VH-VL binders against q3z8e7. Designs and how they scored, part 16

Target 1, 156 residues: q3z8e7
Amino acid sequence: MVEKIPMTASGYKKLEDELSTLKVKRIDVIEEMRLAAMDKDMRENAPYHAAKEQRGQIEGRIKEIEHELKYADVSEYTDTNTSKVNMGSTVKLRDPKNGECCTYTLVSPKEIEPLKGKISASSPIGKAVFNRNKGEQIEIEVPSGTLQYIIEDISF
Key: E = the ipSAE of ESMFold2; O = the ipSAE of OpenDDE; V2 = 0.75 times the mean of E and O plus 0.25 times the DockQ between their complexes.

## First folded at step 3 (VH-VL)

Design D12 (framework fv_mogamulizumab)
Fold by ESMFold2-Fast, scan of step 3:
Structure D12 (fold): chain C 156 residues (1-156), chain A 121 residues (1-121), chain B 112 residues (1-112)
Amino acid sequence: as target 1 above (156 residues)
Amino acid sequence: EVQLVESGGDLVQPGRSLRLSCAASGFTFSSYWMSWVRQAPGKGLEWVATISSSGSTIYYPDSVKGRFTISRDNAKNSLYLQMNSLRVEDTALYYCARTYLFGKEYYFDYWGQGTLVTVSS
Amino acid sequence: DVLMTQSPLSLPVTPGEPASISCRSSQSLLHSNGYNYLEWYLQKPGQSPQLLIYLGSNRASGVPDRFSGSGSGTDFTLKISRVEAEDVGVYYCMQGLQTPYTFGQGTKVEIK
């Protein structure tokens, strides 16, 4: 892939910690499979099959995290960055048609909570506001059409 | 420092139930298998139960299978042994033991002080 | 079940002399990965058991080099090159190859 994934230093560290934990769990699950296979016939071995399923889930998450870490672009915060939307900033958007305001905070993937306005920089809204200045008009392309907003405020 | 502290041992009548607890500290509890080992007064060691790091794999000897249940709460760094239908033969000092099982290695590397269970009429 | 048999059951030793304990299993403890799943534990009077040897011959952390384990398959030996007063207690072998995990009956080492 050519596109980098923006994230905070804190978000990067959380992914590293999760990866470390999963690698330990992977060792445990592989040993669970070994121990279970030595205990009884594998066709009747519920613990073996449960461990095999868990291994699949762990491997899937490890691959996802390794991809995110490989393409991570850890943002540096300078005085010029405080005037623009970046990782960790909270942005207030105003719909020019009806005057309604929405507030979103750009967070690392592990901290995403859409119902609380915490979104990824790679989401449609996140992409549209990233590196933009207060007062700019932005367009967000979604499946239902194009939405327009004005960046009313930026805070950190 | 690795510490394992057992509790819950008591004097109980045959047929009753008792729950033992083991509080772990000084290591990443969620990364280790755990076991219970007992020792009757003046007798040798007898393995009672083993549980994997995730809690998904559990083993018992026939002597306690169907009566005892090993469980763990990784958020609380705690190991448990629920003992039902207790028999006089279950009278023993019960040890909590950290079970190292990674790759080719397997052993009980740290043991608690034990908690005494006496089953008597 | 794998039966673990120790001999002798009682071993009086003079301080500074060597000691040897035998452990026999009813089935081979040699796994296809090349390791013998046999451990040795020491229980000193009034104390909890402590690990001495794992995988047949590997000394646990903090265990003095006067302790050594040897053997393969069904016959194993724990040797103490020079017994010290602090080595008194009951020694147990254990197999970790398959459930149910089983211990030997124990060997009591005491000073003569």
Scores: ipSAE 0.000, ipTM 0.468, lowest interface PAE 14.3, mean pLDDT 81

Design D13 (framework fv_barzolvolimab)
Fold by ESMFold2-Fast, scan of step 3:
Structure D13 (fold): chain C 156 residues (1-156), chain A 122 residues (1-122), chain B 107 residues (1-107)
Amino acid sequence: as target 1 above (156 residues)
Amino acid sequence: QVQLVQSGAEVKKPGASVKLSCKASGYTFTSYYINWVRQAPGKGLEWIARINPSGGTTYYNEKFKGRATLTADKSTSTAYMQLSSLRSEDTAVYFCARDYRYLWGDYYMDVWGQGTTVTVSS
Amino acid sequence: DIVMTQSPSSLSASVGDRVTITCKASQDISSYVAWYQQKPGKAPKALIYAASTLQSGVPDRFTGSGSGTDFTLTISSLQPEDFADYFCQQLNSYPFTFGGGTKVEIK
């Protein structure tokens, strides 16, 4: 009925760590709300509202992680260090200047569909991301110059 | 454009107190934490404390509790650290640094002041 | 307090060399690690945060990796401007603590 969420042991541990960190941040933001609420100046409501919004986001993420941990189906294998972009990888790129993102999947020549984000390893984007790690900044050489992106996520 | 500008060098006698300033510009002062970090000559970095200018919330390294006091003035976008009961081992360069806040755990000090040299001697 | 043990304390290298610096936390800090570069007489500059995310504007020859207790900073092809001190920092819990630093010197 309720589908289990597959994940590695390493992935489960990362969610546990994120959850513990968010609980510490929750304490911080609650204290920020308390201090802001003590101000007599009506203009200090801005810090209160900022902290309240941040708390809402923290509570939302905590709920999401707790749900994922509750329904986790932890794989028996450990995470491999093969976390580099390879054939079949789906890569999420983010432009650090404007925050725009785009997703590409490296596919074999017969499956190439650039308009659907399916590209070859020999394309400018494919060459720039191939064998790179999550979090790396890449440069894509095009005739008009160099474009910079950050590899935000790699999935397989 | 985004910068933290710190006050000038100080020479103090043992037992005195010193108050350092860190003036922010080019960003919304109340949206980031300000950290204070020191570095003794030829040594590594030591975290002292941080303040959230928005709410006045402070977090201190236990080693400096009772001697360090962090404050922030929103109207001038300036953070302050006062360090009391100075000793020779307080001789160091003191840095302020902005704590870049991402909700999902991407904290780090992305913008640093140039540092203020504090020399404690007679 | 979380102790960050950084190795080596110093190393000598030539332009074009691959340089690896390690940082070990005394307890699990997930991925809450940042790496900084500091040149003589200057303030530190952020290179990497969240263990592996490159700061905007930092060259891609800098790579961060690791999670839990073991972290690595790698410079794939050392450039003249990379001769500096490097520090890791944990931001998992108070007090924030730094590694002892690694001095990268010209050979």
Scores: ipSAE 0.000, ipTM 0.488, lowest interface PAE 12.1, mean pLDDT 81

Design D2 (framework fv_barzolvolimab)
Fold by ESMFold2-Fast, scan of step 3:
Structure D2 (fold): chain C 156 residues (1-156), chain A 121 residues (1-121), chain B 107 residues (1-107)
Amino acid sequence: as target 1 above (156 residues)
Amino acid sequence: QVQLVQSGAEVKKPGASVKLSCKASGGTFSSYAINWVRQAPGKGLEWIAGIIPILGIAYYNEKFKGRATLTADKSTSTAYMQLSSLRSEDTAVYFCARGSKYYFSTYFDYWGQGTTVTVSS
Amino acid sequence: DIVMTQSPSSLSASVGDRVTITCKASQSISSYVAWYQQKPGKAPKALIYAASSLQSGVPDRFTGSGSGTDFTLTISSLQPEDFADYFCQQSYSTPYTFGGGTKVEIK
């Protein structure tokens, strides 16, 4: 059966880079094993056994990374929990007292456009909604005072 | 010179577990990798897993992770593979094979005679 | 996983013939290829490792060649004991994978 592993694009890239580094290191360790085997008695050859152990660790990690990359479910933002506000979420907020509503999308720093509703997680609104559930009432502290809203909808 | 001797044939019901043995002689047991490879009737070879006894480290084909467990007893020069939750498609000849002289799994230079495992309802 | 595609699936030959079997890897595997012979009811026997190195005790009529993605096993003058199945294997990364096999049969 296929089981997807959620991860960000940056997480995927980090695993690719680690895999590349480990494959190069594997070549070096195999050569270290070969040279150690030639220079020492194999029964008591500590450098050989150390290199062989390192080879084992490298092969194990390569296997883990290859599996993670093969079954990766890559998204631009961490979308592993669809019930809570996360990076990439679009949130509809409603003022319970007057019925007015506003929508905001949590985006990366280079995509911020507050007038278009694209905000950072570190903004007053972003901080108030991040990791909150649909239906929760939130309090937003802004320079002009405190605002209260209900999270009416969350979409990804 | 190197010889790998495997345990005898097994007949199991679906859902059961089987534990196979592979006894090494004629060489240094602990420092070489012991691998397990299966072959279904009339089909090709499939690598399951390998273990390096001296390091206590086992590596698994992801397809068998969670079902296969490799162990080794250095005092008797014997490697074991347990395969759980058996299905009819696990019916195969199971071979143990030694990794190359100084490297883990570079190629399989010596093979056991094979153990037939039949899973039938 | 690295896929090893072996061809042909079967061939018929006579004693004295030159037999060639090919193996293609789905990605570059340098020279990390081994070849095995298997007779009915028996375990595989190593013939070639590191693409071209002859296993101790194997007759020199067996030759391996290739690098990267394309590999060949050649039997220069087929003998009666060479009628068997042959498999390639990549040893570049886990899981280690085998070709589908080639059956060499009497003509």
Scores: ipSAE 0.000, ipTM 0.460, lowest interface PAE 15.9, mean pLDDT 80

Design D3 (framework fv_denrakibart)
Fold by ESMFold2-Fast, scan of step 3:
Structure D3 (fold): chain C 156 residues (1-156), chain A 122 residues (1-122), chain B 113 residues (1-113)
Amino acid sequence: as target 1 above (156 residues)
Amino acid sequence: EVQLVQSGAEVKKPGESLKISCKGSGYSFTSYWIGWVRQMPGKGLEWMGIIYPSDSDTRYSPSFQGQVTISADKSISTAYLQWSSLKASDTAMYYCARLGRYFWSGYPLDYWGQGTLVTVSS
Amino acid sequence: DIVMTQSPDSLAVSLGERATINCKSSQSVLFSSNNKNYLAWYQQKPGQPPKLLIYWASTRESGVPDRFSGSGSGTDFTLTISSLQAEDVAVYYCQQYYSTPFTFGQGTKVEIK
């Protein structure tokens, strides 16, 4: 299972720009390593190792960005109710019996914090709301029974 | 700032051992090569060898290989030049110097110690 | 080994006049991969250690007066002092750092006439 990484359109573009900059810098650092290596007998080890370490940092960041861009789930707000609940979505649920509302945000596993309304798609609430539309009635199964809610709003 | 301080003048007899020192300060000692240069009285400069203190990699001039030992103790930022048995022909001023660093390459001797005068006579 | 030869062995120049020192290497010290000449110039005053003046044949070390300049490429190099000052009386050495062992020229003594 490939986890989708939520991000804004602006965030996506910034990652693309950073990737382009790093690829140019990578060319320069590779050339610096080559030049340092050519003076094998009389070169100072520090310049070569410094360039090699910098190369490693650049390659690591490039891999991170490429992974993020490949698995990006770019979310944009719309003025229609056809938007579905997805990763990164904040959903407002209303209990039709008493009118009480609660809000939950679907987040990646490392960001889960139920007490602050940050939940996973695999939680009982997450499973019930995932891929649902605004205005739908959902049922959430908990140990004490079945709860009913209406998706009142979806935001990003 | 960057400074190389050498040990004091020595007066020795042929056959005696000697170890002189060069202490670096004001920079990352392990990140630069340290070189040794000999200057006999009234003569020019002769490169003896270099050491990289981080791993003690040494390079000698063929003329000095086996005549002298270059070493370093990175824990006290000090390089050494040592003779097991001095000869009268070892009478000279001995300089230590740092090899400079430039991002692409280049190793001129950019900072020099004050020199250690070694006199060997019977 | 690369042999470095300087000319002249000694040079007498009036204050304010130009001094020119030549240095020849027995083989090229130009590294084709970075297009740099591995040649340095040092100044040594009586009783003092040498001081780096110029590296990469023509790059002046920080703090060195602009009257000092280096030129040349491959095997033939020149150090020029455009307007000799009293404080410039010294012995000047060229050095190659292209390959081991590093080698120095024999030195050129610059004096006031």
Scores: ipSAE 0.000, ipTM 0.469, lowest interface PAE 16.6, mean pLDDT 82

Design D4 (framework fv_denrakibart)
Fold by ESMFold2-Fast, scan of step 3:
Structure D4 (fold): chain C 156 residues (1-156), chain A 121 residues (1-121), chain B 113 residues (1-113)
Amino acid sequence: as target 1 above (156 residues)
Amino acid sequence: EVQLVQSGAEVKKPGESLKISCKGSGYSFSSYWIGWVRQMPGKGLEWMGIIYPGDSYTRYSPSFQGQVTISADKSISTAYLQWSSLKASDTAMYYCARHKYYLLTGYFDYWGQGTLVTVSS
Amino acid sequence: DIVMTQSPDSLAVSLGERATINCKSSQSVLYSSNNKNYLAWYQQKPGQPPKLLIYWASTRESGVPDRFSGSGSGTDFTLTISSLQAEDVAVYYCQQYYSIPYTFGQGTKVEIK
């Protein structure tokens, strides 16, 4: 069985819009490569190499989005009027001891960037906040002990 | 040019298994989703599910999840709808139809002629 | 699930007169970011499979006569046949493709008065 990727209806449509935009950009980049190829020797053609690298990035992102859309689990999405943490949610957590806040966004596996606050639902933080409501107190188990936070805000 | 040709009518008894087919031609079969739609006698249209033939990924309507199996063989441009154990309530016309769901579409642009399935004791 | 409701269930219209069919969704099928309504209309003649007429609420499929038009946005949609012809006798269905599961209206039967 292929693993499904949890996704809200709005998240799915955002990916469709991004895909459409990237396909238009792909046409433009292919034309840039064609024009650059007519101008200079390929080995020393900086515009050609720049366009080629950009095309590689666009093709990679298109394949990633197409994969996510194909395996998306949209039938399990939560109503956008709920206050529950879901995939694509940005969660603001407050430490009740010192009042410090931090924010995390729950993203698909390929978009994980912990240093930018983009985490998976299966991470310790992601697991603790998933499907929880604004105002709830959560506990996160880490090697050094347990951390306590309050879900101060949920946005999309 | 684009055609979806479905298998012929079936008459079955409750409890029997059945597999019906939908063969595409005149286009790149693996590039389009194939959906299945049920129409009970004198009733409207019910979406059952879809399959992307390129990798056989399926999505089902909750009402049909576990009741039917959708599959495809891209090497012969054919999609299938299968029941392990038919019920009298499965009596209906079954249509296959083409759409490009993951390419900003979810509407059906070409339809098969339909396969009538009659299940009676 | 998004529930699609059509009105009326049946409609009798004289040849050459306008036929109007309504479709209502239980929640909006308009996606704000691209400003598109994920709504299609189909025609089904007796003994035939459905045929696509309109997609994106108002875009006519290639080969569909100009007398067919779609309008509306959000939750309320209309299919209009400006001048009914004999070959237009059929059942018409709306369909949303905003969210899975895709759902159809119950159908509107159009007959000649």
Scores: ipSAE 0.006, ipTM 0.519, lowest interface PAE 11.2, mean pLDDT 83

Design D5 (framework fv_libivirumab; at its last look DockQ between E and O 0.02; V2 from the best seeds 0.00; counts 0 for: pae E 16.2 > 2, placed apart)
Fold by OpenDDE, look of step 5:
Structure D5 (fold): chain C 156 residues (1-156), chain A 122 residues (1-122), chain B 112 residues (1-112)
Amino acid sequence: as target 1 above (156 residues)
Amino acid sequence: QVQLVESGGGVVRPGRSLRLSCAASGFTFSSYGINWVRQAPGKGLEWVAIIWYDGSNKYYRDSVKGRFTISRDDSKNTLYLQMNSLRTEDTAVYYCARGRLYFGELSPFDYWGLGTTVTVSS
Amino acid sequence: DIVMTQSPLSLSVTPGEPASISCRSSQSLLHSNGYNYLDWYLQKPGHSPQLLIYLGSNRASGVPDRFSGSGSGTEYTLKISRVEAEDVGVYYCMQALQTPYTFGQGTKLEIK
């Protein structure tokens, strides 16, 4: 009999989010492996082996998370401050001019995935929103001028 | 193998609407951003719109904003482009193109469909 | 918008000889992650475009090693070491740094 693992609701959510992210990454890596394998005659084996290793790491972490989620004892307490944008935060930005919304997740440089809205905390958007609160209006300098956005939501 | 198949093209008059579809297969559709790119007769390539893998973000070229809507149905592995208030300058072959992630590195268009032709004429 | 400018717009090459296409961007395509977000595409006659090079210098799957991409910042070059008949078509550079994604005018490669 396995003992329950106490954790906060926010912790549980974090694990779920991480699991979701990892599952996507796993698919991507598997695709990389496939592509590398197809190009055996044209490419070095290094890309395939690298992808395979990464897959192993991802799968290992997935298993750990799934175990924790399975045996989680979730309390009503929250130990995650989502009041400010931090590393790993997902922010929803709204353009006050046109009402358009964009969603971004702040990640490390090696985790950047533009088509998935994952941007570096050091990016122009990242810098503008980092350590900001929900409801704040931020400005982003771009070559064409200054963009203005309201932080509509912060999640982690 | 990765496949993208566009459909829904046709001949319409200005001001009319048309809905394009792109059927995807051979990969986990919900894990990739997808684009529309068009090519007017005898002209170059022109990016039209992109939708994020989870639909959280959508971007358009300025000339189609307010008229075109990109969307996706992951349960059907299908990308859509709703085109309203069509203009003669919208005449083109419309391609859907998959965005590709290479260990965090981005290539916006690694796979292309065969295209579907849209003709807007009076 | 980032403006992409290709040169030349047309190129006639004898089979077996090398070819070079230039692409210039109105602003740097170098990302903070250290990569240049410039792609090269080939559209063969009567076919859909296909990816040749991504992130400036990475050859796409199935692309022969006679194709190479180089450059950084605002200047980029696509080279074909030995042009073959199957290389005929229109080549496009495209910046992938930000939306709207923008293409060069295209370079038409023909065989002499």
Scores: ipSAE 0.019, ipTM 0.557, lowest interface PAE 8.0, mean pLDDT 86
Fold by ESMFold2, look of step 5:
Structure D5 (fold): chain C 156 residues (1-156), chain A 122 residues (1-122), chain B 112 residues (1-112)
Amino acid sequence: as target 1 above (156 residues)
Amino acid sequence: QVQLVESGGGVVRPGRSLRLSCAASGFTFSSYGINWVRQAPGKGLEWVAIIWYDGSNKYYRDSVKGRFTISRDDSKNTLYLQMNSLRTEDTAVYYCARGRLYFGELSPFDYWGLGTTVTVSS
Amino acid sequence: DIVMTQSPLSLSVTPGEPASISCRSSQSLLHSNGYNYLDWYLQKPGHSPQLLIYLGSNRASGVPDRFSGSGSGTEYTLKISRVEAEDVGVYYCMQALQTPYTFGQGTKLEIK
């Protein structure tokens, strides 16, 4: 069955912008291939083969974005149970050892902005908080050890 | 929705083998080169291997060449790392990372998995 | 193999103040096509690494403009104009010019 891809209006706009940029870059890379081919035998033309790889990845990303836009569900996400962390939730985490807090918002993979606290449900923190309630303790195993947090608040 | 999920890690004795898997979703897997990158406990990042989008080229760091084999099954959207003759020095968290465009504004490793832990201990 | 050397290896910064990390390569990363094949990554505590800067100076999608990359050839710099608490983690440069791809040792950024 065709799976809808939930996203915010800003997420949809970002995909549209990326698609436009990639279509322009595709034109540039095709020209780079053409120019590289003018100078050397294709068998030994490293710039041509590098540009060919680049074009392939651009074409793949374009196809991927076109699929995501086709099946996008840009309705405002509303969780019927606001007591549990879900997509679109903003969660406040407290470190029980020192009382410091941090805030994260669960977003779709295409909307990830880790430096602004927008994380995916598949990230270590995202997986730990997903479908959890206020007040629950979460633990994340990382290379440096186990991180512990308490869910102080859930909003959105 | 780009996701990379590694599996197949574990604890093994030196000289044994493991096969790591990286399940990909949310993108056209067959259009991307994919890498393995590892991180020993408390240490930095170390690139291990890459396979090109069409499987035409595979490259490895010297310390794993001849022991590790990278491969892909595009029908299953899965990347593999077959690790033979494991050594204690191979102990690390292993990440798969989506590849790069060689020309343009995109760069390798734009999406990373969560990692799977491999421990080689006698 | 291209050796990547970062300095400093550890950095403690007051929130709101700038930070600068240097990366030096054992050979030029400037390709004849005009690109510098140098990327920067951040690994936050408890997270996988994430791309910050590619091809020397280009910010990856979603990276705020307080992060900037500069340099060419064998010397590169990552600057953070105003450090925020969530910038804590280990920063790595990596050369992407040729296999084997190689990382610097990492620079741990801490908040005072």
Scores: ipSAE 0.000, ipTM 0.477, lowest interface PAE 16.2, mean pLDDT 80
Fold by ESMFold2-Fast, scan of step 3:
Structure D5 (fold): chain C 156 residues (1-156), chain A 122 residues (1-122), chain B 112 residues (1-112)
Amino acid sequence: as target 1 above (156 residues)
Amino acid sequence: QVQLVESGGGVVRPGRSLRLSCAASGFTFSSYGINWVRQAPGKGLEWVAIIWYDGSNKYYRDSVKGRFTISRDDSKNTLYLQMNSLRTEDTAVYYCARGRLYFGELSPFDYWGLGTTVTVSS
Amino acid sequence: DIVMTQSPLSLSVTPGEPASISCRSSQSLLHSNGYNYLDWYLQKPGHSPQLLIYLGSNRASGVPDRFSGSGSGTEYTLKISRVEAEDVGVYYCMQALQTPYTFGQGTKLEIK
C-alpha cells in the first residue's frame, strides 16, 4: 500500500524485536524440518509436516511485519504535544446527544484492542480524530449512518 | 467485571405477556447499545432487538414488531423487553448482549448474560 | 434480510488436528469504511455464546491464537490450527452490517 502506517518509536521497536525473534525461530524450524526429513518413512512423518506448517505461519508473519516496517511513519513522539491528536494520544470523545464520554488511545498495530479502546490511526475513529484539536467536532461513518462526537480532551 | 443478568422468564399461555429485565454492572451502561438474542430449544441463535445507547433508535426482527418493546432505564442500569401477544414460536432462552461502546451496530456482542427461559405453551 | 450460510453443519476432529468453518453472506459485508461486519461466536454445551472473532479477523480478548478469522465481502472462514477438547461446541457467524442482524445455522464441532 502507498499510504504510510503511523506508529510510535516504541511500536516500531516492538515490531523490530518480533521480527528478530521470528527470524531466529525460522532458523530453528528449518533445522527441525531438516532433521525430521532424514527419517526413512516420509509418508508418516508427522514432525516434518508440523514443522513445515509452522514455517509457513512464521513466513506469513514475517511478511506482514516487513510490510508494516517498510511503510511505517514513525511519529515525532518525543515532543509531548497535547494540542493535537497523535500516535500515543488518549482522546476523550463526548457525544453531544447524551453527554456520554468514551476514551480511545491511538496505538501501533501490535497493540490494537478496539474493545479496550486501543485503536489504529487507520480505523474509522482513528482517521476521524488524527491531527485534530481539542474542541473540534468529528464524524464517524458506521453502517446505520454518521456518528458525531466532540473532542473533549487530549492526553498521553 | 462486566456482568449482564437476565430475569423475568416463565411459563405462559399464548396471548399473554411477560417483561424481561437485564441488569448490567461493571461498565458505563449509558454508553452501550444492548441487544436481545433468543434461542429456541435445540435451535440456533436468533437476533430479536436492539436499543441504541441513547434510547433514540430501536430495531426489531419482523416477527416481533408491534408485539415486543425494548426499553432501558439508565438510572437503574437495566434493559427491558416487554413481550405482548406471545406465541408458541416465541419459546426460547432470551439473552441480552452488549454491543460497541457508543453504538450496538458496530458489533461485536462482547458480553452475554446467562439467559432467561420463556416457555409459551397451550 | 441478509442470509448467512455455514458449511459444514457438523464436523468431528481428532485433538491436535486443524478445523475450518466457512460462512457465506447473501450480500457483501464490506462497508465503505473498510471493515467487514462479520463476527464469530462459540457456544459451548450448557453455556452462553462467547465472542471469538469480530470485524472479520480480530480475536477477542482472551481468545487463543490458534483461532483465526479471514475473508472479505461474501466469503469468510474461521480456522482452528490445533483443535483442543475445550473447543467443542456450536460455532456461529453473524453479520452486523444491517438490521436485522442474522446468524448462520451453526456448525457443531465434536471430538473423535
Scores: ipSAE 0.005, ipTM 0.533, lowest interface PAE 10.3, mean pLDDT 81
ESMFold2 (binder alone), look of step 5: mean pLDDT 92; pTM 0.948

Design D6 (framework fv_libivirumab)
Fold by ESMFold2-Fast, scan of step 3:
Structure D6 (fold): chain C 156 residues (1-156), chain A 122 residues (1-122), chain B 112 residues (1-112)
Amino acid sequence: as target 1 above (156 residues)
Amino acid sequence: QVQLVESGGGVVRPGRSLRLSCAASGFTFSSYGINWVRQAPGKGLEWVAIIWYDGSNKYYRDSVKGRFTISRDDSKNTLYLQMNSLRTEDTAVYYCAKDRYLWGSYTPFDYWGLGTTVTVSS
Amino acid sequence: DIVMTQSPLSLSVTPGEPASISCRSSQSLLHSNGYNYLDWYLQKPGHSPQLLIYLGSNRASGVPDRFSGSGSGTEYTLKISRVEAEDVGVYYCMQALQTPYTFGQGTKLEIK
């Protein structure tokens, strides 16, 4: 059974960059440890022990990143996290008093179509839901007063 | 940016003592090893001593071992060389030189100070 | 101790011509990690030494492309493809494979 690790393209690139940095640092630490290893009094050689510990930490992180990159399932979408409302999220709102549902998608300014549920983060609804979690109760300020809804679902 | 400034040199008679200082700036002093290198008038470079970043590991050329003591004060970003029982052969310009890598010494001399002159005569 | 021997001890070069300096170590400076622990330094008249080449062949920051280092094991060479007036000084090789660190005798480069 092969398990994949979900991540964004940005997350993958960040891991590649970290891996490159750690591989360079590993060379330096190995050389430090090598010089120390040629000393006859290893027990009193603090740089040897420090370099050995640092090498262990670097090697551990390299293995972790290589594993994550090998089993990465890279999404073409910028953010697949559905825990909080973000740009591109589709939010289902429910009125707790009458059970009515409304669905909205947060989109860029050029894609706004209010009648099709495509709204901006700066709209009254967008402001109320942005960065909120599933199950939270929100208040939407409109000219006629304040409306209350529950975030029933968040999808991307 | 990175600067090393030596001081404490002078003219002394054989058997006397001098303490050299090297004031460092432009890098995290406590994280790097630093060396003393000397040069007698008209002669070549001669490595004297190194102190590692932790202050515990110190190495010397044989001719100064037991007479010279390298030390550091990380709170003052300063390296020292205590020179006892000075000999005419110790006459030289003394440079401090910084290790290139954190904790390492395989290429120690990426930055050098301007030097301080020690003359042991008469 | 590792003994470092330079050749020649002095050379005079016409500006624009190449120069070559050799450095030999009494034991191999090539470590099993693949690095050659030999550095080259230049001391211009009245100045502190400055790093030119580290780990056999890597140019230090700010060093012109006309300087190159080569070699491995016990035999190393510093080459200047086109000598300029500012290159006058004494060139030293140094090993940092083990303590005590040791320098070659120095090679004095002069302009004709």
Scores: ipSAE 0.015, ipTM 0.506, lowest interface PAE 6.9, mean pLDDT 83

